# Designs tried in a protein design chat: VH-VL binders against o27280. Part 236

Target 1, 266 residues: o27280
Amino acid sequence: MDSMNVPEVLEIKRIVEESESVKTFIFSWDFRREVRPGQFVMVWDFRDEKPMSVSLIDPVRSEIGISIRRVGEFTDRVHGLSEGDLLGIRGPYGRGFELMGRDILLVGGGIGMAPLAALADEATARGMRVDALVAARTADELLFLDRLEAAGVNISTCTDDGSCGFKGFAHERLLTLEENHDMAAVCGPEPMMFQVMRILDERDVPAQLSLERYMKCAVGICGQCCLDDTGFRVCAEGPVFWSQELSRVREFGRYRRDPAGRRVPW

## First folded at step 10 (VH-VL)

Design S19 (framework fv_cemiplimab)
Fold by ESMFold2-Fast, scan of step 10:
Structure S19 (fold): chain C 266 residues (1-266), chain A 119 residues (1-119), chain B 107 residues (1-107)
Amino acid sequence: as target 1 above (266 residues)
Amino acid sequence: EVQLLESGGVLVQPGGSLRLSCAASGFTFSDYAMTWVRQAPGKGLEWVSGISGSGDRTYFADSVKGRFTISRDNSKNTLYLQMNSLKGEDTAVYYCAKRSYYEGYFDYWGQGTLVTVSS
Amino acid sequence: DIQMTQSPSSLSASVGDSITITCRASQSISTYLNWYQQKPGKAPNLLIYAASSLQSGVPSRFSGSGSGTDFTLTIRTLQPEDFATYYCQQSYSYPYTFGPGTVVDFR
């Protein structure tokens, strides 16, 4: 049996350039290891390993995709790779999203659209109506718009600078949308997710939020993943949490913790 | 202290209309979603309708959709249920209740007002 | 719509007994499940929310557990005031739905 905790060395089958700063790396995958939207894998470049959300799940082609934003040394090295090069992949890890009801809302900021793109594919395959609010700082940073449109998703956009769609933040755009949804899934910067969660709760829409910063905790790498006021270990249950769990956490949306456990403002 | 006071329940003939009111006090009314839950004589609880704190979103059980309307007047701290095309099956005690901010539980309930639909 | 079922529909118990009531959802509702107690002629009162959180002022003999589709309400060392009807309720999605209730009778 393949172990989730032993990296498998896989060939990069295809690379899709999503934007100037984001690429999706596609690998052949044996679906004896089930993978669900919202789960992540550990990507190993034979020097360092980092958690990355699964952004494409295609059992028909036997492929998974992993979308990676260029933000530092590890991701710069991975972005320098070509089709045919090798990466170590282990997982999947974490709990994924649950799909409920018939009408769902996806709210994604930047690279947070990656796990939501995989969720959108599954929801549309189940015949659900999917509305996506895609947010970014600029038009060039809006991700997966063509893929979402091809899947039949109803798309709303917003950019901080007004270069595409509504000028403003995701939560400001959400306030102008009045449609009812049975559930929502949210992924992006934590301050955005906090504001979106508050609006969705006011509207009685149960929401699932993906806290990407807790992916390392889910595999036991992070030493300090406990959220204030909950008394439970976030790494045991993440990265996806229901809004009712996060509403009890004073930390969510206000500050984060460094490796020493100190509060660091957003 | 939180208090919810319901009024408007009376005997109505089938096909008739009736408006129920629920007066709220002791909390910031506009911050909370409100709901109506009914209970037919000798039967269990049935959720009927809900409304967001702002009043922008409304929800209904399939049994009343198209016949009932929920609304609120935040300046008066009052919740309403407009019931049209009443049927015998609508006979019940109607409770108004305050919804929690996040979890969707009902932490405070009114005393209930009896609506009887009969000739 | 999410259908809720409760087991048993009724039970007879004596003061000092411990009882368990089960609630099942027709689909996963995570932990969006609440429990209420209703005494004859009175409005329901909240006991437990979010599957396992005890409401302020509710005696510690009440406890809830479960997630997904299967949930339980446990009452330890039953007291005379606990003879009532108990309802579970899902708040995962609209329309909200209640279970059919469990009547806890004396004897």
Scores: ipSAE 0.000, ipTM 0.406, lowest interface PAE 17.0, mean pLDDT 84
Fold by OpenDDE, second read of step 11:
Structure S19 (fold): chain C 266 residues (1-266), chain A 119 residues (1-119), chain B 107 residues (1-107)
Amino acid sequence: as target 1 above (266 residues)
Amino acid sequence: EVQLLESGGVLVQPGGSLRLSCAASGFTFSDYAMTWVRQAPGKGLEWVSGISGSGDRTYFADSVKGRFTISRDNSKNTLYLQMNSLKGEDTAVYYCAKRSYYEGYFDYWGQGTLVTVSS
Amino acid sequence: DIQMTQSPSSLSASVGDSITITCRASQSISTYLNWYQQKPGKAPNLLIYAASSLQSGVPSRFSGSGSGTDFTLTIRTLQPEDFATYYCQQSYSYPYTFGPGTVVDFR
């Protein structure tokens, strides 16, 4: 694990523009180091470091992809990079998704589709039936549609403004769908995940949800990503949790901690 | 040929601790989830604990939660069960079993190791 | 937790008979139901997985059926080596749970 904690300086092999605000950075990867969908890496631009989910895992091409949404200073810098430029990558870290069953439902919102896209690739490769509910505020923010379709995923879209697919939120669309699945994987805005989880629980569908918290060390020592009451560290025990685990987390869907440790409502 | 070999089962006093091991061979160990199943003398099968292939997920029966820990060393192809605060009711043959990829069935079992908890 | 039940708890049969064992789950488990055979002093052996799929090496006289909450294991033309205890197990969700078992002995 010691070697895992040392950032490797990697060349950006390729950049894929997923949307106006999202780019996927592709790196050569030595797959002697295992990586699972749902795990994250720490991306270092030699000034700052941020956790990012792995969105592409390609053992055949020996590549991984990291999808990054432009939301702040760090991501602005990264989005300014070009193919051939360098980034530091350490990891992977955290608990990834577990695939079980024959039919899986993916529910993703915005950049939350990143880890789910990787999961979709694995699931379809294993012969599972994959249904994906892809949600975003607008049609232009829907991610990975072509990629998912190419993988054989059955896609349902949902947009807040109705510019594509169902007009409304992901949980509202889910309520209109009667089909049950053997397993669900969920990632997106926490309020969305909270509502989706409740519906899935009522339907007795096992669900895994990927949380986002402020993560500094990624190795479970700094405590910045600890969840109230349970003491769960998102970087160590997560970021992927079972719904049963999150049911014990009072803050889930209600508030988060900012970098200063203050409660911030969703 | 898939082989699972349990070890570590002995007589232990109530409140004691014991670690069981399961040596696996004949398959890519890290690709598969593993499980412990126990059987009290003259009783039925009871699922005890499970662990994912990577070890990132662990599961326990309520009867052993907080007392038992499951782990694995994929470099050694070995599964472990750490049992603490042992009770008489924990007396059983403990089986190591390989779980399938997706269906959750146990296609290969060890011969088991006997754990006896008695004063 | 998902509770599993079996019926009967025991049955007596003769060689050549056809017998049926039932397993019921407290909630729907789709087809995530597995059957095992155990002989005294031996580890269990997988017979059927995914409710109806025959494990490799298992004789075709064994068959499984069912979905949702009700499942059956059928042994056609019972052989001397089939006298054993049979367990169903749900693999739908953790914690995994076994049925209490059905003892099949000779009449």
Scores: ipSAE 0.005, ipTM 0.512, lowest interface PAE 10.1, mean pLDDT 92

Design S2 (framework fv_cemiplimab)
Fold by ESMFold2-Fast, scan of step 10:
Structure S2 (fold): chain C 266 residues (1-266), chain A 119 residues (1-119), chain B 107 residues (1-107)
Amino acid sequence: as target 1 above (266 residues)
Amino acid sequence: EVQLLESGGVLVQPGGSLRLSCAASGFTFSDYAMTWVRQAPGKGLEWVSGISGKGGYTYFADSVKGRFTISRDNSKNTLYLQMNSLKGEDTAVYYCAKRSYYEGYFDYWGQGTLVTVSS
Amino acid sequence: DIQMTQSPSSLSASVGDSITITCRASQSISTYLNWYQQKPGKAPNLLIYAASSLQSGVPSRFSGSGSGTDFTLTIRTLQPEDFATYYCQQSYSTPYTFGPGTVVDFR
C-alpha cells in the first residue's frame, strides 16, 4: 500500500512563532518515509489542502517541521490551531535540492528561507561552507537567522526598507558579495529569484531555484506550470529547477497568472 | 534519441598525454552536467570527473586530480577529457555519461573508448 | 571520501529465483543511491535511482530499498537476461563513488 497518497492525521507537537506572519508546525515523523530538503507535503485542514515546503528535517528526534506564512483563508485557519490539534499530512512530494562541490550560496526571500533552512542543515552536515543571503521587506520578516547562526552559516542580510543590514533588494546585496561558490540555491518571490539568477548566470555559478507554483506539477497537475507559446512544453518535476531550465521559460520573473489564467505583470 | 559517442582512446606510453572527446546529441547539451566514468579491464566502475552544464564548475576523483582536466564546448555539443602524466593504472574503457539534474544518477552512457597505457 | 561496499561479491542463482544484493556506505547518504546493471562488453544501464525509484523501461521485478547507510537491490523471478554485474553508486557528495560490483552467475 502506497500511504503517500492518503493523508495521515498527525498531532501538532510544537508550534514555533518565527514572526508575526510565520509559524513552524512540528510533527513526529516516521523516517521510513525519507524526506529531503526542497521536498514538500500536502497539508489538509479537513476542508482544503495546500502544498507546503518542509523546513525542518530531524531524524534524531523523529520530527519534521513545516513553516507556513499567513496569506489567505486556509493559512489563517491553520494559524489559529494550537499544540495538540490535528492536521492531515501526505507526501513527501517533488524533487529535492542536489548538493555539489565544497561551498554553497543560499539566497532566500521571506518564507523562501524555509526550505533553505533545511538545506543549510544538510549542507553543513556534509562539511560544506555555507553562505546565506537572507532578504525580507523589513527586519521583523527576516527568518531563521538564529537557526542559521547556530549551524555555523555565514549570514548576510538585506531589507527593502533598510531596517536591518543592507538597504535594498537581494540582487543589489548579492552584487556586493564577491566570493565564488560551487553552486547556489535560491527561494523567494519570483521577481527576486529572476534577478538573482541573472547575476549567478553572469558569474557562471550553477543555481537551483525552488518555485511554489510548480509544486502541483509534482503531484500530476502539470498544465498549471507549462508555457504553451510556440510549442507544447512538458514541465520538469518541481519544485526545484536548475537556472538553465528556468532561463528558457519566458514567463519566469515577468508574469503571474490570475484566477482565469491570464498573464498579469508582477 | 539521446546518443553519446566517445572517441580518442589509443595506446600511449607512460608519462604521455591524450585527449578524449564525447559527441552528444538528442538533448539540450548545455542544460546538463556531464561526467566521465572509467573501467579497468576486469575491474569495476570508477567515477573520474564531472563538469556543470555551463562549465563553471569541475570536480575530480583523487586518483586523477592535478593530471586530468575536463572541459566542454557547448556550441559543438562536445565534452572533453585531457589526460596528462598517464600511468599504467589509467588503462581503462572511458565512458561519457549524462547526469540528472537532482539526484546525480547517470541516465545515458556512451559505448566507451579504450585507453591503454603501456610501453 | 565515501566508500561503498557490496555483498556478496558474487552470487550463483537459477532462473526463477529471487535474489538480494546489499550495498553499504561508510557514512549516511540519505537516499542518494543509484543501481546500475552491466552486461559483458556493454555500457552500464541505470536500473534504480534515489534508492527506490524505478527507471523508465526497467522491468518491475527490480526494486530498491534503504536509506542512510544500508541499501538493498532485489530481483524477483530472475530471468536469463538478468545474469550480469550490478553496481551501486552514491551521489550524495563528490567525488561520486561506486561499489565494487556483484556478479550474478548461473549456478
Scores: ipSAE 0.005, ipTM 0.424, lowest interface PAE 15.5, mean pLDDT 84
Fold by OpenDDE, second read of step 11:
Structure S2 (fold): chain C 266 residues (1-266), chain A 119 residues (1-119), chain B 107 residues (1-107)
Amino acid sequence: as target 1 above (266 residues)
Amino acid sequence: EVQLLESGGVLVQPGGSLRLSCAASGFTFSDYAMTWVRQAPGKGLEWVSGISGKGGYTYFADSVKGRFTISRDNSKNTLYLQMNSLKGEDTAVYYCAKRSYYEGYFDYWGQGTLVTVSS
Amino acid sequence: DIQMTQSPSSLSASVGDSITITCRASQSISTYLNWYQQKPGKAPNLLIYAASSLQSGVPSRFSGSGSGTDFTLTIRTLQPEDFATYYCQQSYSTPYTFGPGTVVDFR
């Protein structure tokens, strides 16, 4: 376990441009170290370190993929890298998604589709029927559509501007879909996840949701990702939570804490 | 303390109908899926039917599909199994059981009620 | 549907013995496998869930292992009260299915 906490310096094997702002970095991986959809790794560019979800798990090719959205200084640096360049990777960490049942619904928004894409691969490999609601602000921000389709996923899209699929938000599109799933996995903007969770609860559909919080240590000791009231650590007890667990988290969908520990609204 | 009490098991003729009830107490009934499991005399356990906590989803074994219906009244903390078109092979002790949230194990069982289908 | 099998169908043992029962699924069920004990005229009791997790109140002499398709229940230092029928059950997908059971009897 101690070895998990030391970054392994890995060469970027391949870079896939998913969108204008999202790249997937592919690394060779020793699968003696198990990794599950929904888990994250800490990515180190030798200056800073950030948690990133695993978006590709390929035991056949002995590869994993990490999808990174360009949103700040760290990600700007990483997006400037080329194949053959080096990154430090430690992990994986956190609780991943569980799969149970025959029919699963995936609801993802923006970069939130990253862990869900990995989950989709596993679910389809298990012979499950997978429906995916893929949401984004615009058509050009929809992620992993070709990959999901190739895996046999039934895709429904929605965009804020209506440039692709349903015009509106994910929860609005969900209201128009039938209730025919054994479970759901959700990842995206927290306000989206909050609304989606409410609908799924009303429909009596068990749901898992992946949260994003400011994480530093990834090992549950620094407390930076601790959720109010419950004391849940997103890096340890999460990032994947069941809806019943999140129902106990007051801040969910309402506010988060910034790096300074201040409450900031969504 | 969790308690499950089945009732309604009697002797019925083939082709007949019967409704079983299971009264639950000691837990938040509507939060948990419930299940019926039966056991023919001298035989093993057979999963019969399940229903989600809010009743939105129901599941059946192929052997009873189309003949049995499962329902619940959460205001009464009661689970039901409506059995129609009963056959001899439906003769069994019927157990109601509480299902865990996610893992699908049955952590609490009733003592069962005997249903006998015979001419 | 997922088919469950058990081996052996029956076994005889003595108090103090260690015994192992095997359960196999027709397809991978990950760790969604549960074990139950049933005594004559009584309802089943949960022993192990999630392949290896001991249910509260169950003696530590009971243990479960396995993942995928092959699972085992082990009873160490068999006690008189352990003579019963044991069932495995998959909870991976509906319809849920039980194994045929293993009868543990006195030698």
Scores: ipSAE 0.005, ipTM 0.555, lowest interface PAE 10.0, mean pLDDT 92

Design S20 (framework fv_cemiplimab)
Fold by ESMFold2-Fast, scan of step 10:
Structure S20 (fold): chain C 266 residues (1-266), chain A 119 residues (1-119), chain B 107 residues (1-107)
Amino acid sequence: as target 1 above (266 residues)
Amino acid sequence: EVQLLESGGVLVQPGGSLRLSCAASGFTFSDYAMTWVRQAPGKGLEWVSGISGSGDYTYFADSVKGRFTISRDNSKNTLYLQMNSLKGEDTAVYYCAKRKYYEGYFDYWGQGTLVTVSS
Amino acid sequence: DIQMTQSPSSLSASVGDSITITCRASQSISTYLNWYQQKPGKAPNLLIYAASDLQSGVPSRFSGSGSGTDFTLTIRTLQPEDFATYYCQQSYSTPYTFGPGTVVDFR
């Protein structure tokens, strides 16, 4: 075990309400422990521990942010906390995104926009041109639009119901966007990521995709973080994978695992 | 079994034009990206151009950009390379190859067709 | 463009030898690295894709390793049919680029 396996008890410095169901919790961070966009931390409320992607990395203010969507008992309890309350943070873990080229595309679905918002900050700070496709089921589930705009990102939106921007799915919107990118980073529901990956491969744009589904095995102990056909462990070798690595995994975008380990369609 | 057969390679004068064809069989042609790779006599491999399965997206090496165009006819399972403003440096064996969508490797190659650009 | 280099440019080996060929990319290409074999007068044949995955039908004496910028192709127990030219190729971004090749001669 290294020191990242011991939780630090940190005070919630600030809470930003991103939407009705999503909050970003901001903590002071000692950047002698490096953290990169695409990495995650384990968040401990002194009862349960869950993996969460880092959505804000700000070495100027010495802060990190963790964006959490309310989806169950643990996240309901965390959403009930206030500034000044304590949480345990362990990490960071996993492989982060790599930046290359001058022009990049970000494709985020729902809460998947969280790690991409941190990546957008780094890319714009490096002087890169950033285009972001922000997708959600409805307008009120579109995340980080103001933050991306403030960073100088070129934003396109789509919603399944047409309540904001293009009416349709991320991959349908992507077909109407400029193809001139040196790389892409994609995070969201696996069926969305699979369709987006197919289009990017047709365009010969190398893509990095963040797989968050197996992050419950963050320290690599349980072994359930394996992918079909390759034997990859998401917590050890991910959560970020290049599209080439995922194309060999027959279950990517098609199947997931239930609690018994059975393959079930998406 | 996957088969690719190139044709059209001949002697052409500098400044001339030539169209190469590649006939494909043994796989669902429209599901796969295709590419052209060339090799000058006694030299190494050079990637020339690529095209998506739909034909809607095309890519070129800088050495041929503006002079060559790539196209496909999915109803005939045929890939084309239209070569204009030919130079002596374009003399090579031209291979067509099948590209695996996500991974970008070339899993099957044709036998090649020789293009000679000389007066 | 991403430049690819190979070493050695040529080597002489005998049947039964084990040999290693190296390939370097001018920037990180993750595992988007492929190896091809070409015999005189023939088209290239895919040996290894994704740096380490063996193509169907290719003998297990061929293996690949590496990630980022440095890659190796190893051929264990050389057979007569293995005397050929070997090329690495990056498929990370267009334009796709090949190494200059390594000639494996029998003498």
Scores: ipSAE 0.006, ipTM 0.446, lowest interface PAE 12.4, mean pLDDT 84
Fold by OpenDDE, second read of step 11:
Structure S20 (fold): chain C 266 residues (1-266), chain A 119 residues (1-119), chain B 107 residues (1-107)
Amino acid sequence: as target 1 above (266 residues)
Amino acid sequence: EVQLLESGGVLVQPGGSLRLSCAASGFTFSDYAMTWVRQAPGKGLEWVSGISGSGDYTYFADSVKGRFTISRDNSKNTLYLQMNSLKGEDTAVYYCAKRKYYEGYFDYWGQGTLVTVSS
Amino acid sequence: DIQMTQSPSSLSASVGDSITITCRASQSISTYLNWYQQKPGKAPNLLIYAASDLQSGVPSRFSGSGSGTDFTLTIRTLQPEDFATYYCQQSYSTPYTFGPGTVVDFR
């Protein structure tokens, strides 16, 4: 565990522009170090470090991909990088998704589709039937559609403005779907995940949800990502949680804590 | 006709290593996941490891995780199980089995190969 | 992990009898339950998959039923060749797990 905590300086092998605000950075990876969909890595630009989900796992090409949305100073710097530039990567960390059953539903919002895209690849490789509900604010923010389609995923889209697919939120689209699944994996804005989880629970569909919290150490020591009441550390016990686990977390879908530890409502 | 033939089972000392092979024929090997299941003498069946058709994804029982690796060569229609740091409790007949996507049942089994771990 | 149990651990029967073996999962596994037959010194053979689907070549006197956590294997009109050990196996999620087995011997 100690060795994996030292960032490995890796060269950016390729950059894929997924959207105006999202890029996927591809790195060579030694797959003697196992990585699972839903796990995250810490990305270090030699100034700051941020947790990022793994969005591509390609043992054939010995590559992983990390999809990063441009949202602040750190990501601005990273988005300014080119192929051949260097980044520090340590990990992977956290609990990834568990696949079960025959039919799986993926529900993703925005950049939340990143870990789900990796999960989709594994699920389809296992011969599972995969349905994906891909949500975004607008059509141009929908991620990984071509990739998912190529993998054989059945895609349903929804956008807030109706520019593509169903006009509305993911949970609203989900209510219109009658199909049932053996399991669901959910990742996106927490309010979306909260609503989606409730629907899935009512339908008795086991669900796993990937949470996002302020993570500093990634090894369960600093406590910055600790969830109220339960003491769950998103970096250690998560970021993937079962719906039953999250049902015990009062803050889920309601508020989060900022870096200063203050409650910030969603 | 589907055929699976295991080989490589021998007597080995604790801490030793051993690689098992399974030669497959009678079906499109790369289209199916494969699995190893073992059975200790006089005991029940225990799932050991699985690998996807492409070989891109592997799975292990907790009892062997970190010690065993599973691989396949689809060009040779062969499945492998590399066993390191062997223990007495690893003594068993090891079966190679064809796994049906995605239901996860094993429709064809080899005859098995005996691995004995003893001082 | 999903724990599998079987009942009974052993039973004695006569040719012509109808017997039932039960398998229970520690959690719901839908219909991802398979049955195998194993004779001494031989590899297991698949009998039933997906809880109730009969594997090709298996006699119709074998049948499976159940969903969720409780499953049954029924052998109608037991034949001499049916004396063996029977295992259930869940294929719902990894790690896949087997029941402890049920020995069916001659009375």
Scores: ipSAE 0.000, ipTM 0.486, lowest interface PAE 14.6, mean pLDDT 92

